# VH-VL binders against Rho GTPase-activating protein gacT (gacT), part 38

Target 1, 189 residues: Rho GTPase-activating protein gacT (gacT), of Dictyostelium discoideum (Social amoeba) (q54nl0r163to351)
Amino acid sequence: VPLTQVPCRAGSNVPIIIEKLIDHIERTSLNSEGLFRIPGVDLTINQYIKLFDNGEDVDVSPIEPYTAAGLLKRFFRDLPVFVPQSINKRVVSLFIDEEGKKKPVDMEILSNLRVLVHQLPTVHFEVMQELTNLLGKLMSRSDQNKMTISNIAICLVPTLNCVPAIVTYSIQMHDFFYNEVFPQHHLYY
Short names: E, the ipSAE of ESMFold2; O, the ipSAE of OpenDDE; V2, 0.75 times the mean of E and O plus 0.25 times the DockQ between their complexes.

## First folded at step 15 (VH-VL; framework fv_masavibart)

Design sk8 (from sg4 with heavy chain K58T; at its last look DockQ between E and O 0.81; V2 from the best seeds 0.82)
Fold by OpenDDE, look of step 15:
Structure sk8 (fold): chain C 189 residues (1-189), chain A 121 residues (1-121), chain B 110 residues (1-110)
Amino acid sequence: as target 1 above (189 residues)
Amino acid sequence: QVQLVESGGGVVQPGRSLRLSCAASGFTFSSYSMYWVRQAPGKGLEWVAYISWDGSDTYYADSVKGRFTISRDNSKNTLYLQMNSLRTEDTAVYYCARVDEYEIGYYFDLWGQGTLVTVSS
Amino acid sequence: QSALTQPASVSGSPGQSITISCTGTSSDVGSYNYVSWYQQHPGKAPKLMIYDVSNRPSGVSNRFSGSKSGNTASLTISGLQSEDEADYYCSSYTDDYTYVFGGGTKLTVL
């Protein structure tokens, strides 16, 4: 099911399942070592997916940390498209020169990346914002949970099937990427 | 010139240790995750070990876990592979390869020429 | 992680087009668009030819193209030339947070 077809609450563009899981993980699971890397219980994940797919009002409060994280990952993996390939290709082009070599990253490149992130469809953009905010909080506790930016990236970026820079910089420079609203973003409302 | 150059290979007996090095030049070494990938004679490619761009995370193939240690010195633009308790099945050409998992993607866009490790009695 | 399945060998005449398949599972090729292809001449290191299923790095001939359907990725080489004779390996990201390689395909140019 496309992301835009997933049920949302009134006044929110973020799917209910995402809001519930992010809130639950933030409150209960940020100190869990290896969160998003250590697998949860597949059977439980499958059960909850079915509940959400059926449009049921699901209580996520009983879900243990790794299963909650696994459920969130499964949700994204099952999406047909989270980041459009057109965006991915344009993002890559920011980081390589005319010879195909990696350029030194500067604020110009990052500013252009920000623009591209804001060209995501509204629902996708807002979901990315909330997800990377959560992952930033997770990263801030890496001394305890061992989820460094590299560990987070290897676990989550493939789940989203996107160019790493979209996620890694959204996490590490969250305010920079999401404290401004670009006019282009409103085209998707 | 952008390149990776492996060294330290040679012939050793089973149970012995060997340390491989991979010297990087021509690019920002600290921006790339690094892998060791090996190829037994006449066989295919097999990843051996991973280290993140900042060295904070390492992972190993099951076949070498507990015996091999990957490390890096970003100030020296060098990747290392400490191989202990070597076995005959560890005989292979060992390649270092970079992946820009932080920014660009999940593929090996640069390989060294490889260094041969032969473990034999 | 078991290797991705490739044909052991393929052959073609100069000027022909050949395709090398790379079959994985829903835990690798089927789930991710992180499939890459590498060319390896005898005694040489692998060289990246295709990344992210269908993208070519700078300097790689446009005779090389990649695609994916289901759990199978494909490398197509058009206008086959003698220098294309080499071993070709596919690779994919996996659910285990690592990479898996194919068994390799030896391409012979007749």
Scores: ipSAE 0.880, ipTM 0.930, lowest interface PAE 0.5, mean pLDDT 94
Fold by ESMFold2, look of step 15:
Structure sk8 (fold): chain C 189 residues (1-189), chain A 121 residues (1-121), chain B 110 residues (1-110)
Amino acid sequence: as target 1 above (189 residues)
Amino acid sequence: QVQLVESGGGVVQPGRSLRLSCAASGFTFSSYSMYWVRQAPGKGLEWVAYISWDGSDTYYADSVKGRFTISRDNSKNTLYLQMNSLRTEDTAVYYCARVDEYEIGYYFDLWGQGTLVTVSS
Amino acid sequence: QSALTQPASVSGSPGQSITISCTGTSSDVGSYNYVSWYQQHPGKAPKLMIYDVSNRPSGVSNRFSGSKSGNTASLTISGLQSEDEADYYCSSYTDDYTYVFGGGTKLTVL
């Protein structure tokens, strides 16, 4: 199912399943060692997927941390598209020159990356905003949970099927990408 | 010139140790995570060990876990593989390869030329 | 390590087009777009030919292309030339933070 067709609450562009899972993980799971790296219980994940697929009003509060994280990863894995390939290719072009060499990152590159992130469809953009906000909180507790930015990049970002810079810089510079007003802010539809 | 150069291979008996080195030049070594990937003679490729760009995270294939240790010295632009308790099935060409999972993606865009490790009586 | 399935060998005549397959599962090739192809000439290191299923690095001939359908990725070489004779490996990366390689395919140019 396309992300734009997943049910949202009135006045929200974030799917109910994502809102529930992110809120639950934020409230209960941010100190869990290896969150998103250690697998959850597959049987339980499959059961909840079935409930959400049937359109049921699902209570996620009983879900233990690793299974909640696994369910969130499974949601993104099952999407047909989270980041359009056209945006992924343009992001690569920001970091790789015509000769195939990686460019040193500077604020011009990061500002252009921000523009491309804001060209995501509205639902995709707001989901990315909420996900990367959660991941920033997770990373800030890495002394306890061991989920450094490098662990997030190898264990979770692949689930999104996108160029990693979209997510890693959104985590590290969240306010710059999502809360600052800037020129050329044009939402993608 | 952007390159990776492995060294330290040789012939050793089972149960002995070797340390491999991989020297990086022409690029910012500390911006890349590194893998050791091996290839037994006439066989395919097998990943062996991973270390993140700052050295904070390491992972190993099950076949080498507990016997091999990956490390790096970013001040010397050098990657290492300490191989203990070597077995005949560890005989292979060992490659170092880089990845930039922070910005770019999940593929090896640069490989060294390899160093041969032969474990036999 | 799990292995992706590739044919052991393929052959073709100069100027022909050939395709090498790489079959995984719904939990790797089927769900993730992190499929790469590497060319390896005898005695040489692997060289990246295709990344992210279908992207060609700068300096790689446009005769090389990649695609996938379902759980199978494919490398296609058009206008086959003698220097294309080599081993070809696919790889897949997932959120299980490991790389898995195919067993390799020997391409022979007749």
Scores: ipSAE 0.768, ipTM 0.889, lowest interface PAE 0.8, mean pLDDT 90
ESMFold2 (binder alone), look of step 15: mean pLDDT 90; pTM 0.910

## First folded at step 16 (VH-VL; framework fv_masavibart)

Design sl1 (from sk5 with light chain N55D; at its last look DockQ between E and O 0.68; V2 from the best seeds 0.80)
Fold by OpenDDE, look of step 16:
Structure sl1 (fold): chain C 189 residues (1-189), chain A 121 residues (1-121), chain B 110 residues (1-110)
Amino acid sequence: as target 1 above (189 residues)
Amino acid sequence: QVQLVESGGGVVQPGRSLRLSCAASGFTFSSYSMHWVRQAPGKGLEWVAYISWDGSDKYYADSVKGRFTISRDNSKNTLYLQMNSLRTEDTAVYYCARVDEYEIGYYFDLWGQGTLVTVSS
Amino acid sequence: QSALTQPASVSGSPGQSITISCTGTSSDVGSYNYVSWYQQHPGKAPKLMIYDVSDRPSGVSNRFSGSKSGNTASLTISGLQSEDEADYYCSSYTDDYTYVFGGGTKLTVL
């Protein structure tokens, strides 16, 4: 099911399942070592997926950390498209020149990346914002949970089937990507 | 010039140890995950080991797990593969390769020339 | 971590178009768009020809193209030339945070 067809609460563009799981994980699981790396219980994940697919009001509070994380990953993995390929291709072009050489990353490139992130469909953008916010919080506790940016990237970027830069910089520069105002004169195409 | 150069290959007897090195130059080594891929004579490519750009994660093929150790020294722009308890089936050309998993994608865009490891009695 | 399935060999005449298949599972090719193709001439290191299923690095001939359907990725080489004679390997990211290669395909130009 496309992301835009997943039920949302009134006043929110983020699907209910994502809101519930992010909230649950944030409250209960941020200190869990290897969160999103260590697999949860597949049977339980499948059961909850069915409940959500049936449109049931699901209580996620009983779900243990790794299963909750697994359920969230499964949700994204089952999406037909989270990041459009057109955006992925354009993102790559920011980092690679016409000769195929890697460019030195600077604020111009990151500013252009920010623009592309904001070109995501509204629901996709807001979901990316919430997800990367959660992952930023997870990363901030890496001393305990061992989820460094590299660990997070390995676990989550493939799940989203996107160019890594979209996720890694969204996590590490979250305020820049989602909370700062765009300077109109600094937009690049 | 952007390049990877493997070294440390040679002939060893079964049960012995060998340490391979891969020297990186021409790029920011610490920005890339590094991999070892080997190729037995006349055979195909086999992924061997992975290490993240900051060294926090390591993964191994089942065929080498418990015997091989991948490591890196970012200050020296060098990747290592410690191979213990070598077996005849470990005979192969060993390639180091880079992946930009932080920014670009999940593919091997740069390979070394390879170093031959021969395990024989 | 089983190898992806490729035909052992394919052949074609100069100017023809050939396709090499790479079949995986839902744990690799079927789930991720991180499929890449590599060309290897005898005694040489592999060279990246296609990445992200269908993207081509700079300097690689536009005769090389990639696609994917389900658990099967494909490399197509059009306008076959003698220099294309080589071994070709597909690769994919996997659920186990690892990479897997295909068994390789020997391309002979007749």
Scores: ipSAE 0.891, ipTM 0.945, lowest interface PAE 0.5, mean pLDDT 95
Fold by ESMFold2, look of step 16:
Structure sl1 (fold): chain C 189 residues (1-189), chain A 121 residues (1-121), chain B 110 residues (1-110)
Amino acid sequence: as target 1 above (189 residues)
Amino acid sequence: QVQLVESGGGVVQPGRSLRLSCAASGFTFSSYSMHWVRQAPGKGLEWVAYISWDGSDKYYADSVKGRFTISRDNSKNTLYLQMNSLRTEDTAVYYCARVDEYEIGYYFDLWGQGTLVTVSS
Amino acid sequence: QSALTQPASVSGSPGQSITISCTGTSSDVGSYNYVSWYQQHPGKAPKLMIYDVSDRPSGVSNRFSGSKSGNTASLTISGLQSEDEADYYCSSYTDDYTYVFGGGTKLTVL
């Protein structure tokens, strides 16, 4: 189902399933070794997917860490589109020149990437903001959980079907991407 | 000018060791994760090992885990594969290849020429 | 990890179009857009031809195109030329550290 059709609470642009899973993971799971790398229990994931698809008020508190992470990944994997391909292609053009060589990254490139992130549809933008905020907290505990930025990039980012720079820089420079005000900020979109 | 060059292949007996090297030139080596991919004679491609751009994370195919060690020296722009306890099924051409999972995507945009490892008695 | 299924061989005449299939599952090719295609001439290293299902790196001819439908990715080569004779491998990446390759397809230009 399209992300804009997933149920939200009144006055919120973040789907209920995402709010519940992010809150649960943040409170219970950030010190779990290999979170998002180690698979959860597929039977339990499938069960919860059905409950959410039926529109039920689902209690996620009994879900163990790896299954909660797996359920969140499954949600993104099953979306028809999270980041529009038009945005993905424009992001690649920021990092790759016409000869196919990678450009040295600088603040001009990063500022342009920020503009493209802020052109996401409102629900997609707010979901990305909440997800990358969680992942920043996860990464900050990488000495315990072993989820470095490189592990996040190979184990979680692929489920978003997007150019990795959108997510990796959003994690590493979250304030720059989401909390600073600039002329093309999503707040004005 | 942008290239990867493997070396260190040869003929060895089962149970022996070899160390492969992969020299990078013409690009910022430390911006890329590096992989070893092998190809047995007349067969397809098989992924072998991964090392992150700063060397902090390493992963291996089950077939080589515990016997092979991937490493890199970013100051020398060189990738290594230490291959211990070699078996006849390790006979293959070994390629090094790069990926940029931080910025770009999940594909090998540059490969070395390969170095042949033959394990036979 | 799961294998990707390719035909062992395909053939075509100069100027024709041919298509090579790469079939995975709903949990790899079906769900992830990280399908790439590599060309390998005899005795040479693989060369990237297509990434992200359908994108072409700079310097690769627009005669090469990629697509997917369901669990099957496809590489199409139009205007077939003798230099296109090679082995072609698809690859898929999901959410672990391993890259899965198809078994390869030998393309013969008649």
Scores: ipSAE 0.787, ipTM 0.899, lowest interface PAE 0.8, mean pLDDT 91
ESMFold2 (binder alone), look of step 16: mean pLDDT 91; pTM 0.926

Design sl2 (from sk5 with light chain S31G; at its last look DockQ between E and O 0.79; V2 from the best seeds 0.74)
Fold by ESMFold2, look of step 16:
Structure sl2 (fold): chain C 189 residues (1-189), chain A 121 residues (1-121), chain B 110 residues (1-110)
Amino acid sequence: as target 1 above (189 residues)
Amino acid sequence: QVQLVESGGGVVQPGRSLRLSCAASGFTFSSYSMHWVRQAPGKGLEWVAYISWDGSDKYYADSVKGRFTISRDNSKNTLYLQMNSLRTEDTAVYYCARVDEYEIGYYFDLWGQGTLVTVSS
Amino acid sequence: QSALTQPASVSGSPGQSITISCTGTSSDVGGYNYVSWYQQHPGKAPKLMIYDVSNRPSGVSNRFSGSKSGNTASLTISGLQSEDEADYYCSSYTDDYTYVFGGGTKLTVL
């Protein structure tokens, strides 16, 4: 199912399943060693997916940390598209010069990357914002949970099926990407 | 200018060990994950091993798990493959290759020339 | 890890177009856009021709194009030239943190 067709609360652009899972993980799981890296229980993940698909009011509070993280990853894996390939291609072009060589990263490149992130469709943008906010909190506790930016990237970038810089820099520079004002700030509702 | 150069290949007997090196130059080595890919004579490409840009994560093909160890020294711009308990089926040209998995994507944009490992009695 | 299926060989005459297929599953080629193609001339290292299904690196001729439908990726070479005679490999990356190559396709230019 396309992300834009997943049920949301009135006035919200973030799907209910994502809101519930992110809130649950934030409240219960940020100190869990290897969160998002250690797999959850597939049977339980499948059961919860069925409950959400049936339109039920799902209580996620009993879900243990690794299964909650696994369910969130499964949601993204099952999407037909999260980041449009046109955006992915333009992001890669920011880092490679006319001769095909990788450019040293500077704030011009990062500002242009920010512009491209803000061109995501509104639901996709807000979901990315909420997800990378959670992942930033996870990273900030890496002394306890062992989820450094490297570990988070390995676990999450392939699940999102996108160019890594969109995720890695959104996590490490979240305020710059999502909270600062700039000329091409996101114009979708 | 930008290059990867493998070394340490040779002829060894089965059951012995060999250590391959891959020297990087002309780019920021610590920005890239590194891989070993091998090719038996007259055969196709087989992915062998991966190490993340900071060395914190490693993955191996099932055919080499427990026998091969990938490592890197970012201060020396060098990738290594320690190959223990070598078998005749490990005979191949071994390539090192890079991926910018932090920023760019999951494809090998630079390959070394390869080094031949021959395992025979 | 799954092996990707490629035809063992294809052939074409100069000026023609040919297509090389790479078939996987929904867990690799079908589910992820991390598909790449490599050209290898005899005795040489592989060279990246296509990445992310359909993108060409700088310096790769626009005669090379890539696409994907379902679980099958395709490399198309138009205007076939004798220098295109080589082995071609597809590769896929997944969230299993591994790479899988196809078995390779020998392209012969008649």
Scores: ipSAE 0.564, ipTM 0.833, lowest interface PAE 1.6, mean pLDDT 89
Fold by OpenDDE, look of step 16:
Structure sl2 (fold): chain C 189 residues (1-189), chain A 121 residues (1-121), chain B 110 residues (1-110)
Amino acid sequence: as target 1 above (189 residues)
Amino acid sequence: QVQLVESGGGVVQPGRSLRLSCAASGFTFSSYSMHWVRQAPGKGLEWVAYISWDGSDKYYADSVKGRFTISRDNSKNTLYLQMNSLRTEDTAVYYCARVDEYEIGYYFDLWGQGTLVTVSS
Amino acid sequence: QSALTQPASVSGSPGQSITISCTGTSSDVGGYNYVSWYQQHPGKAPKLMIYDVSNRPSGVSNRFSGSKSGNTASLTISGLQSEDEADYYCSSYTDDYTYVFGGGTKLTVL
């Protein structure tokens, strides 16, 4: 099911399942070592997926940390498209020149990346914002949970089927990507 | 010039140990995940080991798990593969390869020339 | 971590188009768009030809193209030339945070 067809609450563009799981994980699981790396219980994940697919009002509070994380990953894994390929290709072009050489990353490249992130469909953008916010919080507790940016990246980026830079910089520079105002003098196409 | 150069290969007897090195130059080594991939004579490519750009994660193929150890020294731009308890089936050309998992994608865009490891009695 | 399935060999005449298949599972080829293809000439290191299913690195001929359907990725080489004779390997990211290669395909140009 496309992301845009997943039920949302009034006043929110983020699907209910994502809101519930992010909230639950944030409250209960941020200190769990290897969160999103260590697999949860597949049977439980499948059961909850069925409940959500049936449009049931699901209580996620009893779900243990790794299963909750697994359920969230499964949700994204099952999406037909989270980041459009057109965006992925354009992102790669920011980092690699016409000769195929990687460019030194600077604020210009990151600013352009920000623009591309904001070109995501509205629901996708907001979901990315919420997810990367959660992952930023997770990363901030890496001393305990061992989820460094590298660990988070290898666990989550493939799940989203996107260019890593979209996620890694969104996590590490979250305010820049989602909270800062675009300069009016910068025109992007 | 951007390149990877493997070294440390040679002939060893079964049960012995060998340490391979891969020297990186021409790029920011610490920005890339590094891998070892081997190829037995006349055979295909086999993924062997992975280490993240900051060294926090390591993964191994089942065939080498418990015997091989991947490591890196970012200050020296060098990747290592400690191979213990070597077996005849470990005979192969060993390649180091990089992956930009932080920014670009999940593929091997740069390979070394390889170093031959021969395990024989 | 079983190897992806490739045909052992394919052949074609100069100017023809050939396709090499790479079949995996939902845990690798079918699960991700992180399929890459590598060309290897005898005694040489592998060379990246396609990444992310269908993208060509700079310097790679536009005769090489990639696609994917379900659990099967495909490398197509059009306008076959003698220099294309080589071994070709597919690769994919996996659920286990690792990579897997195909068994390789020997391409012979007749």
Scores: ipSAE 0.879, ipTM 0.940, lowest interface PAE 0.5, mean pLDDT 94
ESMFold2 (binder alone), look of step 16: mean pLDDT 91; pTM 0.924

Design sl3 (from sk5 with light chain S31G N55D; at its last look DockQ between E and O 0.90; V2 from the best seeds 0.83)
Fold by OpenDDE, look of step 16:
Structure sl3 (fold): chain C 189 residues (1-189), chain A 121 residues (1-121), chain B 110 residues (1-110)
Amino acid sequence: as target 1 above (189 residues)
Amino acid sequence: QVQLVESGGGVVQPGRSLRLSCAASGFTFSSYSMHWVRQAPGKGLEWVAYISWDGSDKYYADSVKGRFTISRDNSKNTLYLQMNSLRTEDTAVYYCARVDEYEIGYYFDLWGQGTLVTVSS
Amino acid sequence: QSALTQPASVSGSPGQSITISCTGTSSDVGGYNYVSWYQQHPGKAPKLMIYDVSDRPSGVSNRFSGSKSGNTASLTISGLQSEDEADYYCSSYTDDYTYVFGGGTKLTVL
């Protein structure tokens, strides 16, 4: 099911399942070592997926940390498209020149990346914002949970089937990507 | 010039140890995940080991788990593979390869020339 | 961590088009768009030919193209030339946070 067809609450563009799981994980699981790396219980994940697919009002509060994380990953894994390929390709072109050589990353490249992130469909953008916010909080507790940016990246980026830069910089520079205003004098293509 | 250069290969007896090195130059080594991939004579490519760009994460093929250790020294732009308890089936050309998992994608865009490890009695 | 399935060999005449298949599972080829292809000539290191299923690095001939359907990725080489004779390997990211290679395909140009 496309992301835009997943039920949302009034006043929110983020699907209910994502809101519930992010909230639950944030409250209960941020200190769990290896969160999103260590697999949860597949049977439980499948059961909850069925409940959500049936449009049931699901209580996620009893779900243990790794299963909750697994359920969230499964949700994204099952999406037909989270980041459009057109965006992925344009992102790559920011970092690699016409000769195939990687460019030195600077604020100009990151600013252009920000623009591309904001070109995501509205629901996708807001979901990315919430997800990367959660992952930023997770990363901030890496001393305990061992989820460094590298660990988060290898666990989550493939699940989203996107160019890593979209996620890694969104996590590490979250305020820049989602909270700062765009300079009006800058033109982006 | 952007390149990877493996070294440390040679002939060893079963049960012995060997340490391979991979020297990186021409790029920011610490920005890339590094891998070892080996190829037995006349055989295909086999993924061996992974280390994240900051060294915080490591993964191994089941065939080498518990015997091989991947490590890196970003200050020296060098990747290592400590191979213990070597077996005849470990005989192969060992390649180091990079992956830009932080920014670009999940593929091996740069390979070394390889170093031959021969395990024989 | 089983190898992806490739045909052991394929052959074609100069100018022809050939396709090499790479079959995996939903945990690798079918689960991600992180399929890559590598060309290896005898005594040489592998060379990246295709990444992200269908993208081509700079300097790689446009005769090489990639696609994917379900759990099977494909490398197509059009306008076959003698220099294309080599071994070809597919690769994919996996659910285990690792990479897997195909068994390799020997391409012979007749």
Scores: ipSAE 0.900, ipTM 0.946, lowest interface PAE 0.5, mean pLDDT 95
Fold by ESMFold2, look of step 16:
Structure sl3 (fold): chain C 189 residues (1-189), chain A 121 residues (1-121), chain B 110 residues (1-110)
Amino acid sequence: as target 1 above (189 residues)
Amino acid sequence: QVQLVESGGGVVQPGRSLRLSCAASGFTFSSYSMHWVRQAPGKGLEWVAYISWDGSDKYYADSVKGRFTISRDNSKNTLYLQMNSLRTEDTAVYYCARVDEYEIGYYFDLWGQGTLVTVSS
Amino acid sequence: QSALTQPASVSGSPGQSITISCTGTSSDVGGYNYVSWYQQHPGKAPKLMIYDVSDRPSGVSNRFSGSKSGNTASLTISGLQSEDEADYYCSSYTDDYTYVFGGGTKLTVL
């Protein structure tokens, strides 16, 4: 199921399942050691997926932390595409020159990355914004939950099937990517 | 020159210990996660261990858990593998390899030349 | 961790195309787009040929291509040349946040 076809509330571009899970995790789970790394209960995850697929008004409040995180990961894993390949390729080109050499990261590269993130389809952009906001809060409590940026990256970014820089910099520099005003892009001839 | 160079291999008896080193040069070592991959003589590649770019996370293959310890010193651009309780099945060429998991992706874009560890009576 | 399944050997004549398969499970090749292929000449370290299923590093000939269908990834070498004779390994990211390799395929150019 394409992300744009997943049910949203009126006036929202964030799917109901994502809104509910992120809110639940933020309220109850940010101090859980190994959140997103330690697996949840697969049977429970499958049951909730069926409930959401049936369009039911699902109460997520009983879900324990690891199962809620697992359900969120499963949602992304089951998407046919979250970040379009065209955007992934353009992001790689920011970091790798034509000769295949890695460029040193600077603010010009990061500003161009921000432009590409803002070119995501609206639903994808808002989902990325909400997810990386949650992950930033998780990272800020890494002394308790042990989820450093490196642990979040290896445990979660591959599930999103995207170039890591899109997520890692969105987490580490969330305000720069999502809250600061800037020129959104330029046309090049 | 962008390079990884392993050292510390040799011949040891079963039950003994050995420490491998991997020296990095020509790139920002602390930007890369590091891995050990081994290859028994005449056999294929086997992933052994992982350490994140800042050293905060480590993962091991089941075959080496509890016996091997991966570590790194980013100030010295050096990766280590402490190999305890060695067994004859640990005999292999040991490669270090890097991944840019922070920015680029999940593949080994640079490998060392390898160092041979032989465990025999 | 489980090894990915590759044929032990494959052969082709110069100028032909050959394909090497790499079969895993939904926990690796099927579940992630992080499949890579490595070429290894005798006595040498592996060299990256394909990453992210189908992408080529700079300096790798466009004769090398990769694809995936379900739990099986494929490396195709077109216009086969003598220097392509080597061992080839696939690799995939896994559900337990590690990597797994295939058993390797020896390519012989006749």
Scores: ipSAE 0.709, ipTM 0.867, lowest interface PAE 0.9, mean pLDDT 90
ESMFold2 (binder alone), look of step 16: mean pLDDT 92; pTM 0.926

